VHH binders against Chemotaxis protein methyltransferase (cheR). Designs and how they scored, part 10

Target 1, 268 residues: Chemotaxis protein methyltransferase (cheR), of Halobacterium salinarum (b0r4j5)
Amino acid sequence: MTDFQTLLEFIETETGFATSYYDESYLDRRVSARMRRRGVEEYAGYLTLLEEDDDDERAELLDTLSVNVTEFFRDEKVWTALRDVLLELADTVRSIDIWSAACADGREPYSLAMLALDAGLDPRNVSILATDIDEDALARARAGRYESTRTADISDQLGFLDNPQEYVDREGDRAFVVNDRVKDLVTFERHDLITGDPKSGFDLVACRNVCIYIDKQYKLPILDTVSKSLREGGHLVLGQTETLPGEVKERFEAEDPRIRIYSRVADT
Key: E = the ipSAE of ESMFold2; O = the ipSAE of OpenDDE; V2 = 0.75 times the mean of E and O plus 0.25 times the DockQ between their complexes.

## First folded at step 4 (VHH)

Design a6 (from a1 with D33Q; framework vhh_8fcz_2; at its last look DockQ between E and O 0.07; V2 from the best seeds 0.00; counts 0 for: pae O 8.6 > 2, unsure alone 62.5 < 65, grease 25.1 > 24.2, placed apart)
Fold by ESMFold2-Fast, scan of step 4:
Order: structure tokens, then sequence, then C-alpha cells
Structure a6 (fold): chain B 268 residues (1-268), chain A 122 residues (1-122)
């Protein structure tokens, strides 16, 4: 076994992250990014940091491997179209059930919650399930506290909404905390998209920037899971640069192919 | 090891057409989504187009929708970008990539070529 293979086996065993399902070059790039930040050149040295869990390095690595959308309202064109989808759903179903799959630190499900409130939907009729495999990312999501950096200005990101002050509270100069009005729409749960329990009955599923780094043979389990979680006529939204395998795409019709929103069609 | 070799760039008049090619080697090409990314003079990287591993789905940036077409040939390990109705704003170095995150402090293309220069000018 090489040092890198030993490291990947350790990660899978200790964190539950299924390294065997991911592209090896993707994993190497993510691991190497953490190694650079920790000032370590060799895999064996990095394994030592993970074994000791020095400065919570296991959590940092898992976050790096599992991160999906990292910004509020990422790709604003999608969110403009999603507002129309939510309004249409409000006219066609009594209660809207949304699943934010691989939600990372919660920016995507909170964006969905804020969008629903901003669109004037009754919060009692909107329920968002947000799931991820990374327990530490889910802990940060539940806290709902985010800080601006030099490259990521949260105030700019929230400027997509007309009244962002209704949804977040400012904490100091650079920190924002999602308020209880928004948090009340979202439930966080640990879930593995490949091997976890099936879900069903959703009107909208967001599965963004998840499958791009998965080997071809493992993309189908994930996409099959999200496909089966949707009711007939339910909507799937992908990352802007993502594509569907042909056999999954045939289960859907594009609402707007430029925006990556799809409707699930009846089984043929 | 892994290699992406872009070609087909050049000088073209506004309204003209070009076909870019990318030859891939050193990895299992048919397992990956392929992308085209460009870098205009003095600007950052911009994602242009993507195609699924099986050609079952394609996606495009708003700026090129309806003008560009991405195609792949898994047997030849090639991906192409057919560009029509070219505008001066399409002037850029074009790169073939398997990764759809743009270069940042901790995000890089998995496999990067040297790029091919497209200049749209009279």
Amino acid sequence: as target 1 above (268 residues)
Amino acid sequence: QVQLVESGGGLVQPGGSLRLSCAASGFTFSNYQMNWVRQPPGKGLEWVSGISYDSGDTTYADSVEGRFTIIRDNDKKMVYLQMTSLKTEDTAVYYCATYDRWGSEYDYFDYEGQGTQVTVSS
C-alpha cells in the first residue's frame, strides 16, 4: 500500500467519507491543499496530524472533501429562476417539501429558506431538509454563523435579497448570524447520498456541485437517490456547470436548460 | 502522465467561426465531464461550456448560449468547441479542463493544457 492509499483508507475508516467512490486526482488535490495549509510535504506526516487530530484537522479535511456550495445565492440567475419555481409550487401544492442534498455548512438551504420568505411564502407551508455526510459542517450549519473574508463578502452575496436584514443579524464587523425565522424552516440531518436511507415525496431537490467529482460508476447511485426522492412533476436543480448522465436525464424534462432546473416526468 | 492539448485557435473576423479541439491522454477520458474555460486579456478565468461523460447533456454560459456547441468523441479522446457568430468579447485563451471550479488559492483544474489563443478582430 502506498502512503497515499494508506491515508485514504484512514480517512474512510475514521470519518465515514467514502474515498473509494471519489476520483483519486480530486482527492489528492483536496488532501494536498490541506497539507500545504499545515506546512506538511509528505502523506505520512499528514497522516500523523490526522491520527492526533491536531487542531481538529480531521474536521477541516472532511469539510474540504465534502464542501458543496460555499456562497449564499451562488450563481444569481439560478436563484432568480428558483423564485418563480417556489411561487408556482405555492399555487400547486399545499405544503412545499424541499431537500438540499450535500448542504455543507448550510449556505444553500438557508438561501432557499430566505428566498421562500422573500417571495412572500407562508413559512408554515415550507419545509427544508438539509443533509450532508460531514457532521462538523452540519454543526456549523445549525449555528448559522458566517464571516466575510477578503474574497467572500457575505453582505454582497445577501444583496441578492431586497431586505436581507430581515433574515440575518450582524455580529461585529464581519460576522452574520441567520435568525430564527429562517432557521425554523430548515432541519439538518446526516445522510450519505450513496448508501443512506431512501427519501421520497419532495417537490424540489437541490443537488449542486456534488456529482462532478464522483467517478462515473458512482454518479448513478447518487442521482438515482435524488431522482427517486422527487414526486412526479417535482423539480431538480443542479450546479450551473453540472451535467446529467443520459440515463438519468431521460427521467427529466428541462424547465430551463441554461439554469439547470429539471422536472421529473412519469415513469415510462 | 495526464495531458490536455488544445488547438484550433487563431485570428478571426467578427461574425466568423472557429472549431477548437482538445486531445486528452493519461486518464480514463470517458469517465469525466469535459469543460471549456477561457481567460480574456486582463480578466479572470470564465467557464464556457461542459459536456457529460456520455454526451447525454451539455451546458453553456449565458454569454455563449446559442453560439457555441460542445461535442466529444470518446473513442478518439477528443472534446471540441464549435464557435459561431464570434464577437470581439470572445477574445481569450481557451483551455480544456476536467474540473469546473476556476483557479483560486485552493481550487485548480484537475488537468490543464497550455491553451489556444482566439483573437476576434478586424
Scores: ipSAE 0.406, ipTM 0.728, lowest interface PAE 2.4, mean pLDDT 83
Fold by OpenDDE, look of step 5:
Structure a6 (fold): chain B 268 residues (1-268), chain A 122 residues (1-122)
Amino acid sequence: as target 1 above (268 residues)
Amino acid sequence: QVQLVESGGGLVQPGGSLRLSCAASGFTFSNYQMNWVRQPPGKGLEWVSGISYDSGDTTYADSVEGRFTIIRDNDKKMVYLQMTSLKTEDTAVYYCATYDRWGSEYDYFDYEGQGTQVTVSS
């Protein structure tokens, strides 16, 4: 067993992250990036670091390896770029149609809505479809009520916006409710990305929180579906830890490969 | 889709030279700085060299400064790494990467190629 494989085994055993479900080269790139940030050059050294019960480092590693599906404005650089995408779309199309695929508890589609409003877009010209296979998640999403926890501060998450109070109402010290101004932009629907039919006509599709948690064998059907759902010139945003499968790579051109924003190209 | 395809690696004696090439596609090449990174055996990835989008700025790791030269051709969407005075410690798989060397808080390697093996041995 290589030092890297030993490291992966440790990660899986101690953190619960299912390294065995991921491509080894992918994990190597992500782990190496984290190692560099910590000034560690060798896998064995990094393993030692992790073994010393550095909970903060373990948490950061997991964040590097996975996508947190339960945050507003996760990865600020992505959302800064998405603001520019929305502004560009506002200049080029009459109405912006956005699809938040695998929206879970709704934080992503609401973030998109808030972003659009914060950017000064006319709410009448923005429509966001949010889908998930989980009806319970959709019910939570429709409610639009979220609570801060010890590890997740909603106020901090919304700190991406200058005036978050314009988009959420506080219920006590810990609870936040997305207001109707934001909710009016979002429609929720049950949809299975693996077996369901593709949609059509979207200017932007966000699929940032599904592929990382789905077996790799299902990545292709999911990305096939979302790629077919985009108009030519439309934008796809994936999770930071995700890549397009080879079978659909030719359908996209990267706008910013670092933050996983792509443009849908014309079919040949 | 982003593609970075490395080539030019091989076996060379200490003191020798190699020229690596990276063919880029699937993104607006001229808008991005390009980098070379490498992965020595048993170690994580390390940054080697970077070049700005307009070739105006080049930077190198201390370990390769004065020996390696990074060059880019925006018309051909190519980036090169001329390696001279190679040492055994330069042995690694070399990758072309859209790495944000001068970026803000995020710093992760992003390459799509298979890499190219460079082995320096007597």
Scores: ipSAE 0.013, ipTM 0.280, lowest interface PAE 8.6, mean pLDDT 86
Fold by ESMFold2, look of step 5:
Structure a6 (fold): chain B 268 residues (1-268), chain A 122 residues (1-122)
Amino acid sequence: as target 1 above (268 residues)
Amino acid sequence: QVQLVESGGGLVQPGGSLRLSCAASGFTFSNYQMNWVRQPPGKGLEWVSGISYDSGDTTYADSVEGRFTIIRDNDKKMVYLQMTSLKTEDTAVYYCATYDRWGSEYDYFDYEGQGTQVTVSS
């Protein structure tokens, strides 16, 4: 193991921060920033500092590394609004087709499925396509098994729902498994938002919380793919930090820009 | 080599105003969304605001909506955060930020400067 890998393993062991889920370049920039503040030039020296320094530097490092993590019902205000969107769609179309683009380990598409069931929609009329480029993430998503950790409480994340026990089964004292009723609504496949073909006919596309490249040469193809995949009047949900550049903004009308929900307007 | 240099922080009383500046270099600035993030004392990074590469769209955290305005000048390669009605809870080190890769689960922001301190106290 490199000195850097040894350092990352110590951080994960000591704090529970899942360094193994991050790109090393991202982690290196954050770790190096703390090292510069402490006047340490070598990873091994910083590891020694962390081992010997009581909690202050460990806490500062953890705070610097902290980012939004995947969770069920992430940003609960959005999910309140999405419930209304699903109820409107149920009154408007016979079959609701939903795409969770870049679904990671599956918590977003399962949140959509649980929300639909919790809102009383007929499961025969709801279909969720969940895609990602990461085959290992998709394997975890298909399994639908999640464990609470000291920093991530699955039970709390599911607290958005009135009766979460109807959608997940507990295994042991910290594992939660999405049950078949929820899984039956979701189909997982590999898809590359940048280079893959557009889809079509979706009533709702969620493309949020995935740290999309902000260089326009990549962002525009992604937004073009998403736009072409929605039917006229279909709904787009973006992450809170994501923007619609002026070049594509006119293809959408804002339903609520504070929670980043939009509707696709007709081609003209 | 991306470089982001924040400035304009300082001590201000509650209800006051302040404008932060960020000078960018080392990348095609006009191609990228720019963001402000902050780190309050003893807390992790917190996203504040973002602006599209063409200024066609802006977005704000709930805690600052209506009080802060993000602005960019692509000719000068500058990003600004106009802050008004400041509260003690806005005390933090402020960074301008961008990211340059497709994330899977957890990648968020790749580039940040050293930041500028904003202290709001009565």
Scores: ipSAE 0.426, ipTM 0.771, lowest interface PAE 2.5, mean pLDDT 82
ESMFold2 (binder alone), look of step 5: mean pLDDT 78; pTM 0.792

Design a7 (from a1 with D33L; framework vhh_8fcz_2)
Fold by ESMFold2-Fast, scan of step 4:
Structure a7 (fold): chain B 268 residues (1-268), chain A 122 residues (1-122)
Amino acid sequence: as target 1 above (268 residues)
Amino acid sequence: QVQLVESGGGLVQPGGSLRLSCAASGFTFSNYLMNWVRQPPGKGLEWVSGISYDSGDTTYADSVEGRFTIIRDNDKKMVYLQMTSLKTEDTAVYYCATYDRWGSEYDYFDYEGQGTQVTVSS
């Protein structure tokens, strides 16, 4: 067993993060970034650091490995288009059911909830299910507290909304807490996209920046599960650079493929 | 070891065409999506285009859609970028990459090639 494989086995055993599902090059890049930050050259030295859990390094590494969305309203042009999708859904269905798959620390499902409220939708008619395999990420998501960093200014990100003050409370200069009005639209639960059961009847599924880092053998199962979870005419939104396998793409169409929003076509 | 070798860049006039090539080795090419990214002078990296492992889907940045075409040949372990109607703002070093770098806070340079220079001038 290589030192790197020993390290990955330690991470999976001690944190529950399923390293075996991920592309090994992706994992190496993320681990190497943490090693550089900590000034460690060798995998064995980094393993020692994780065993000691010096400066909460296990939590820092897990955040690095499991973050699928780095900011609120990531790729603003997509969110502009999603606003129109939500308004159309409000005209065509009684209740809008949304699934944020692999939601990480909750920035994506909260962005969806805030977008719906900011667009003037009735909160009683919007329900967002947010799922992730990482229980620690779900705990942070449920707390709904976020801090600006050097590279991520939350105030700037929330400026996408017309009325951001209605959805978050400020705590000092850098911290923001999602309020109960927004939280009430979102339910968090643990779900494994690879081995778990599909959902059903969703009007919109967000599965963004997930498949690009997953081993090829799991991409079709993930997208098949997501596809089966949508109703006819429901929408799938992917990450900006993500693509669909040919078999799955046959189930969808898009008027503007640049936006990465697809409509589920009737089963033939 | 993963190696990506870009080629095909050069000097071209506005409205011209160019085809970039990327030769991959050291990994199972047919299992990975492939991307083209570029770095204009004095700017950060910009994602340009992507193609699925089976060529079933392609994506393009707004600035190049309708002008660029991404193609892959899994038997030859090659990915190509066919560029038409070139503009001065397309001037950049072009890199082949197997992972999404859009919005990434981490350095992916260890897994990209040395790049190929495209200059659109005069």
Scores: ipSAE 0.005, ipTM 0.395, lowest interface PAE 10.5, mean pLDDT 81

Design a8 (from a1 with D33M; framework vhh_8fcz_2)
Fold by ESMFold2-Fast, scan of step 4:
Structure a8 (fold): chain B 268 residues (1-268), chain A 122 residues (1-122)
Amino acid sequence: as target 1 above (268 residues)
Amino acid sequence: QVQLVESGGGLVQPGGSLRLSCAASGFTFSNYMMNWVRQPPGKGLEWVSGISYDSGDTTYADSVEGRFTIIRDNDKKMVYLQMTSLKTEDTAVYYCATYDRWGSEYDYFDYEGQGTQVTVSS
């Protein structure tokens, strides 16, 4: 076994991240990025850092492997369209069940919760399940505390909402904490889209910027899991650059090809 | 090693057309979606277009929607970008990439080529 393969086996065993389902060149690039930041040149040396969990390196690596750059209301055009979807769902179902798959640190599921409240939906009739493989990201999500940086101005991002002051509390100059009224709509759970069981009955699944450098044989299972988790007529929203395999696309109708929102069609 | 070799760029006048090509090797081409991204002079990377591994789905940035068409040929391991109605703001180095998720930085795409320069100028 090579040092790199030993490293990948350790990652899968200790974190539950299914490295065997991902392209090795993608994994090597991500691992190498962490190694550069830690000043380590050899895989064996990096494995030692992971074994010791030095400076929480396991969490940092998993974050690098599974999380992308996220922000509240990422791609505002999508969120404008999602408001319409939520209003339609409020008119057609008694209770709206939403799944935010690969939710990272919670900005997406909290954006969904805030959007629902801002649109005037009854919080008793909205339930959001948010899942991710990264337990440290989920811990940050549950805390719901975010700080503005040079590249992420939380105040600007929340300006998408009509009443942002109703959903977050300000702590000091740059920190924001999501209110309990918003948090009450969201349940966080660890789940791997490749190895985990499908869910069922969701009216909306957000699976945005989730697919990474993954072998074809596993991409269809991921989207099958998401597809099976939607009811007939339920909605799927993908990331801007993401596409559906032909077999999966046949199960959906594109509501807006630019926005990547799809409706699950009835079986013919 | 993943290798992506872009070609087909050049100097064109506004309103003109170009067809960019990307030759891929070193991976199972038909298993991955393909993307085109570009870097205008003095600016960061901008995602342009994507195509699924089976050509069943395509997606485009708002700035190029209706003007650009992404095509792939799995037998030849090629990706193409047909560009029409070119504008001066389309001037950039164009790269093809194997990654199927947009990031804000270069590290999100597997770039293995030098890119191909497109200059739109009178």
Scores: ipSAE 0.013, ipTM 0.488, lowest interface PAE 8.2, mean pLDDT 82

Design a9 (from a1 with D33H; framework vhh_8fcz_2)
Fold by ESMFold2-Fast, scan of step 4:
Structure a9 (fold): chain B 268 residues (1-268), chain A 122 residues (1-122)
Amino acid sequence: as target 1 above (268 residues)
Amino acid sequence: QVQLVESGGGLVQPGGSLRLSCAASGFTFSNYHMNWVRQPPGKGLEWVSGISYDSGDTTYADSVEGRFTIIRDNDKKMVYLQMTSLKTEDTAVYYCATYDRWGSEYDYFDYEGQGTQVTVSS
């Protein structure tokens, strides 16, 4: 075991961050950035800082490792297109089943729920399953409480909606709590996209900004699982810079590849 | 150690073409998604294009869709950006990178290159 691998195992064991699933080059870049800020040259020296939690270094490292990929209505052009997808589904299926895969702290599945309600869909006909491997992220998602920061204004993000005041309650100047009307559309469960079984029959699966940080050996299993979980004619939405492996892309068509929404084609 | 060496930039007139190259080493190139990213003078990084590890899928920023083509050669450990119909707004230092950009954070892209300068003038 190298010093770097020893360090990654410590991080996973002590903080719960699943380093084993992430690309090692990504992790090394992030760890190295922290090491430079702390003035340590060797992984063993940095491990000592983490063991002692010197100047809250564990929290600083987790912040650095945790890519800030979760925003309400991330990439607004995609959400404009998703509104049209939801309206089309409301006209063609009796009940819309959505899967938000790797949902993190819940901003994506709650964005989907709020979009459906804001578009005028009957909440009794929309069901969103939201899954993640991280139990702490799921706990935050179930709580549905979010705070604005200097760089992320939640009020601005929610401005995408026509009636944001109908879906969230304000707590003071910076905190927002998703209300029960929105929460009632979403069920949170633990699911491992790498080792878990595919789901089935979904009309829409969101798997956004997940694979870009995951080791290559896990990308095909993840996207294969997601692909198998969609019905024929169901929709997959990816992150803007993400791509599909060739084996998976053959199962899909895209009307506009720039918005990263794909339709599942029939198996022959 | 991951190394990415960009080349092929230069001075070109509006409407012209250039092909950028990126030579990769220090990792299993055929296992990674690759990106092109650019930094215009006085501005932050902008993601330009991406290609899957097996060349099965490509994606482009709205500003370059239809004008740029990303290709890779896994045997040679190379990724290329074929640029056509170049505009003054395409003037930037171009970098190749392995990961997505997020937020204002420069460090979200994993790169080791010095970049290659593209200047579109006149």
Scores: ipSAE 0.076, ipTM 0.538, lowest interface PAE 6.8, mean pLDDT 83

Design b1 (framework vhh_8fcz_2)
Fold by ESMFold2-Fast, scan of step 4:
Structure b1 (fold): chain B 268 residues (1-268), chain A 121 residues (1-121)
Amino acid sequence: as target 1 above (268 residues)
Amino acid sequence: QVQLVESGGGLVQPGGSLRLSCAASGFTFSNYYMNWVRQPPGKGLEWVSGISYDSGDTTYADSVEGRFTIIRDNDKKMVYLQMTSLKTEDTAVYYCATYDRWGSEDYFDYEGQGTQVTVSS
């Protein structure tokens, strides 16, 4: 076995992170980024750091490997369209059930919650389930504390909303904490999109920017699982560079597939 | 796709000065934090200096504070490292890198080929 394969087996065995699910190039880029930060050139040397768990490197690596929606309201044009979807759902169903699948550190489900509140929806009638395979990411999501970086200004991202100050509290000069009003709409739990059971009856499922990191053999199982979790007429939203595979495509329709919002149609 | 091309390295005596340059292409340079990192012989990569997208914030490793200055020119897509009072321990291959922090999927945290700086008499 190669040193890289040995390293990936160690990561999966010792941390529970399912390296076998991920695209090898994606894993190599993420692992290499950690190796550079630790000043290690070779996989065998990095494996030694992980074995010793030197300076909590296992936790740092897991953070780096987590599949992530990179920002609040990622791909703003999609969120403009999602506002219309939420308003239509508010007129159509008594309670809107949303699933944010592979939610990472919570920016996507909190964006959905803030969008619903900002659009004037009754919070008692909106429930968001947010799931991810990574328990560390879910812990950060539950905390709901985010810090602006030099490459990502959270204040700018939240500027998509009319009243962002109603949903987040400032902590220091760069930190933002999602308030309880927003958190009350979201429930976090662990779920494996590849091996876990489908859910059911959701009005909206967001599964965005997940399949681009996953080995292609798992893309169909993932999309089959989220497809089965929607009610007839429910909506699926994917990442902007993601498309439905042919086996699932016939179960959905979209007025403009470039927006990546699809409606679940009845099976024949 | 992303390309960072470092230049300006060379042999210099202790106490001397050098200016390193980094030409960036393939990404929206003005939106990214830029860094200089170095790799001394037989050691791992060390972060040296960073500069925010608008030049409003600069940071330096303790070992180079007061001796090095990082500058960027967004119009030219260039970042520079002005090095003064060079010491033998500054001997390293110097790399230009974009700042990859949590929340970015672009992962351009190290894309340069490097330029060698040797400080020796």
Scores: ipSAE 0.000, ipTM 0.165, lowest interface PAE 12.4, mean pLDDT 81

Design b10 (framework vhh_8fcz_2)
Fold by ESMFold2-Fast, scan of step 4:
Structure b10 (fold): chain B 268 residues (1-268), chain A 121 residues (1-121)
Amino acid sequence: as target 1 above (268 residues)
Amino acid sequence: QVQLVESGGGLVQPGGSLRLSCAASGFTFSNYYMNWVRQPPGKGLEWVSGISYDSGDTTYADSVEGRFTIIRDNDKKMVYLQMTSLKTEDTAVYYCATWDRYGSEEYFDYEGQGTQVTVSS
């Protein structure tokens, strides 16, 4: 075993994070990012920081290893199409149940909630379940406070909405807090997409930008789980660079597959 | 010591082409996703394109899809960005970086010095 494999074994043992589920390049990138932030050049030195849990490094690393950072309204073409999906669902079902799978810090489920409200849907008829494996990400999601960085301008992202001022409170030019009107549509809970059980009966499942970071052998289990969680006629939305594997593809139809929104067909 | 050195920028007319290069050293290049990111004058960083460690996965921002192509050579530790049909909007400093397409600056691992691309008549 190399120092890196020793480090991954320690992480799995001490945090319960299944490092074997992830692409090695992804893991190396994320671990190296933490090492740089802590000013450590060698895996042995970083292992010492983790053993001592210096400055809560185990929690910081676990957060970093999880797919936990997204943007509001990521890939705006998809969100334009999702608005039409939500309006169609409002005409066909009495109550819309949405699952934001691997929701990270909440930007995706809050985007869905804001989109529904901005489209004029009755909030009493929209329920969003948002799940992630990372408890720290879920804590940030529940807080609903976000700041712009040099790589992400939240004000620009929220400009996708017609009435962004109705959904967030501003703290200066950089900080935004999601208000209770939006938060009331979203319930956060922990769920592991790789080992957890499928859910059921959802009208829309968002599972975006997850499979690109995992080992290819786990892509099918994840997509099988989200597929089984949809009702017949329900919709699945993936990340723009993600595709359905052959075993799952026959369960879905897409009017324009470039948007990555699919309709669940009968098991025939 | 980690280094990313960009080159190939310059002045080009609208509709023209440029090929950017990024030379990487100081880390296990073949294990990392590589990205191109740009910063237009007076704006923040914008992700442009990414390529997986084995070239099996390439991704592009909507603004450049169909016009730009990202390529890597693991033996030479190089990443390239072939740019065609350049627009004035593509004027920016271009950076080679290892970072998560969906991450904040916290996941921005190794940003280089940058190379200036100017598209004007």
Scores: ipSAE 0.005, ipTM 0.244, lowest interface PAE 11.2, mean pLDDT 82

Design b11 (framework vhh_8fcz_2)
Fold by ESMFold2-Fast, scan of step 4:
Structure b11 (fold): chain B 268 residues (1-268), chain A 121 residues (1-121)
Amino acid sequence: as target 1 above (268 residues)
Amino acid sequence: QVQLVESGGGLVQPGGSLRLSCAASGFTFSNYYMNWVRQPPGKGLEWVSGISYDSGDTTYADSVEGRFTIIRDNDKKMVYLQMTSLKTEDTAVYYCATYDKWGTEDWFDYEGQGTQVTVSS
């Protein structure tokens, strides 16, 4: 193993960040940026610094490796279209089963739950499975507490809904807690999109903004897994800059390619 | 071989405008989707905007939609980000990034050195 690979294994083991899934050039750039800031030129020296957790370096590294791409109702045009998808599903199936794959801290599955309630769907007929490999992210998701920052205003994000006050409780000026009405629709579970057990029978799968940071060799296995989890006629929604590889593309059609919502066609 | 060079950043007052430029070389520019991403001081990367190979599709993060416009010039191998109504929250290093238009994404491998945008009074 190289010094760099040893460093990446340490990061994954000690922080829970799944470095093995990420593009190594991405990881190297972010790690190198931290090394330069700390005045360390060798990976072995940086590993020592992380082992000591000097000046909270593990937290600084995780912040550098993190991509701030998650928010409630991310890409509002997509959520407007998803409302129509949910209404169509409510007319088509007895119970709607949704999978929010790689759900991170829960903003996406809670957005789906709130959208369903806001659209007037019967909560008894909507079930959302939300999964992620990161247990710390799942713990934050289960807590359902979020704070506005200078660059992310939760109140503005929730303004997409007609009656946001029905779904969250406000704590002071910046904090919001998802209420039990919304939480009751969502089940959080640890799942590995590459090596975990396959899933099936979903009417809607959201797998958004995950493949951008993942090593190329894992992109097809991930998209194959989520493709196979959908029933015929079910829907897949990806991130706006994400596309389907050729091997998977033939299983889908898109009503509006700009919003990255795809329908699974009969392709066995 | 693949190179992306960002420019056009600077200090601007809230409500002001800036145009960022990205010069691409080393690949068939007209075949690739192009993105702008940003990194505020001490934070992770945030996707800002994207444009398809033929300019037929443009996408924007909700935080910048209506204020920013992404444009490309395939003849000059350039992508631009026209920023208006700038806010202090837009302060960040801005990067140009690309990926394969048919689904092989190598977003971070083609990130340039970045250009600093500071919005302050």
Scores: ipSAE 0.000, ipTM 0.180, lowest interface PAE 14.5, mean pLDDT 80

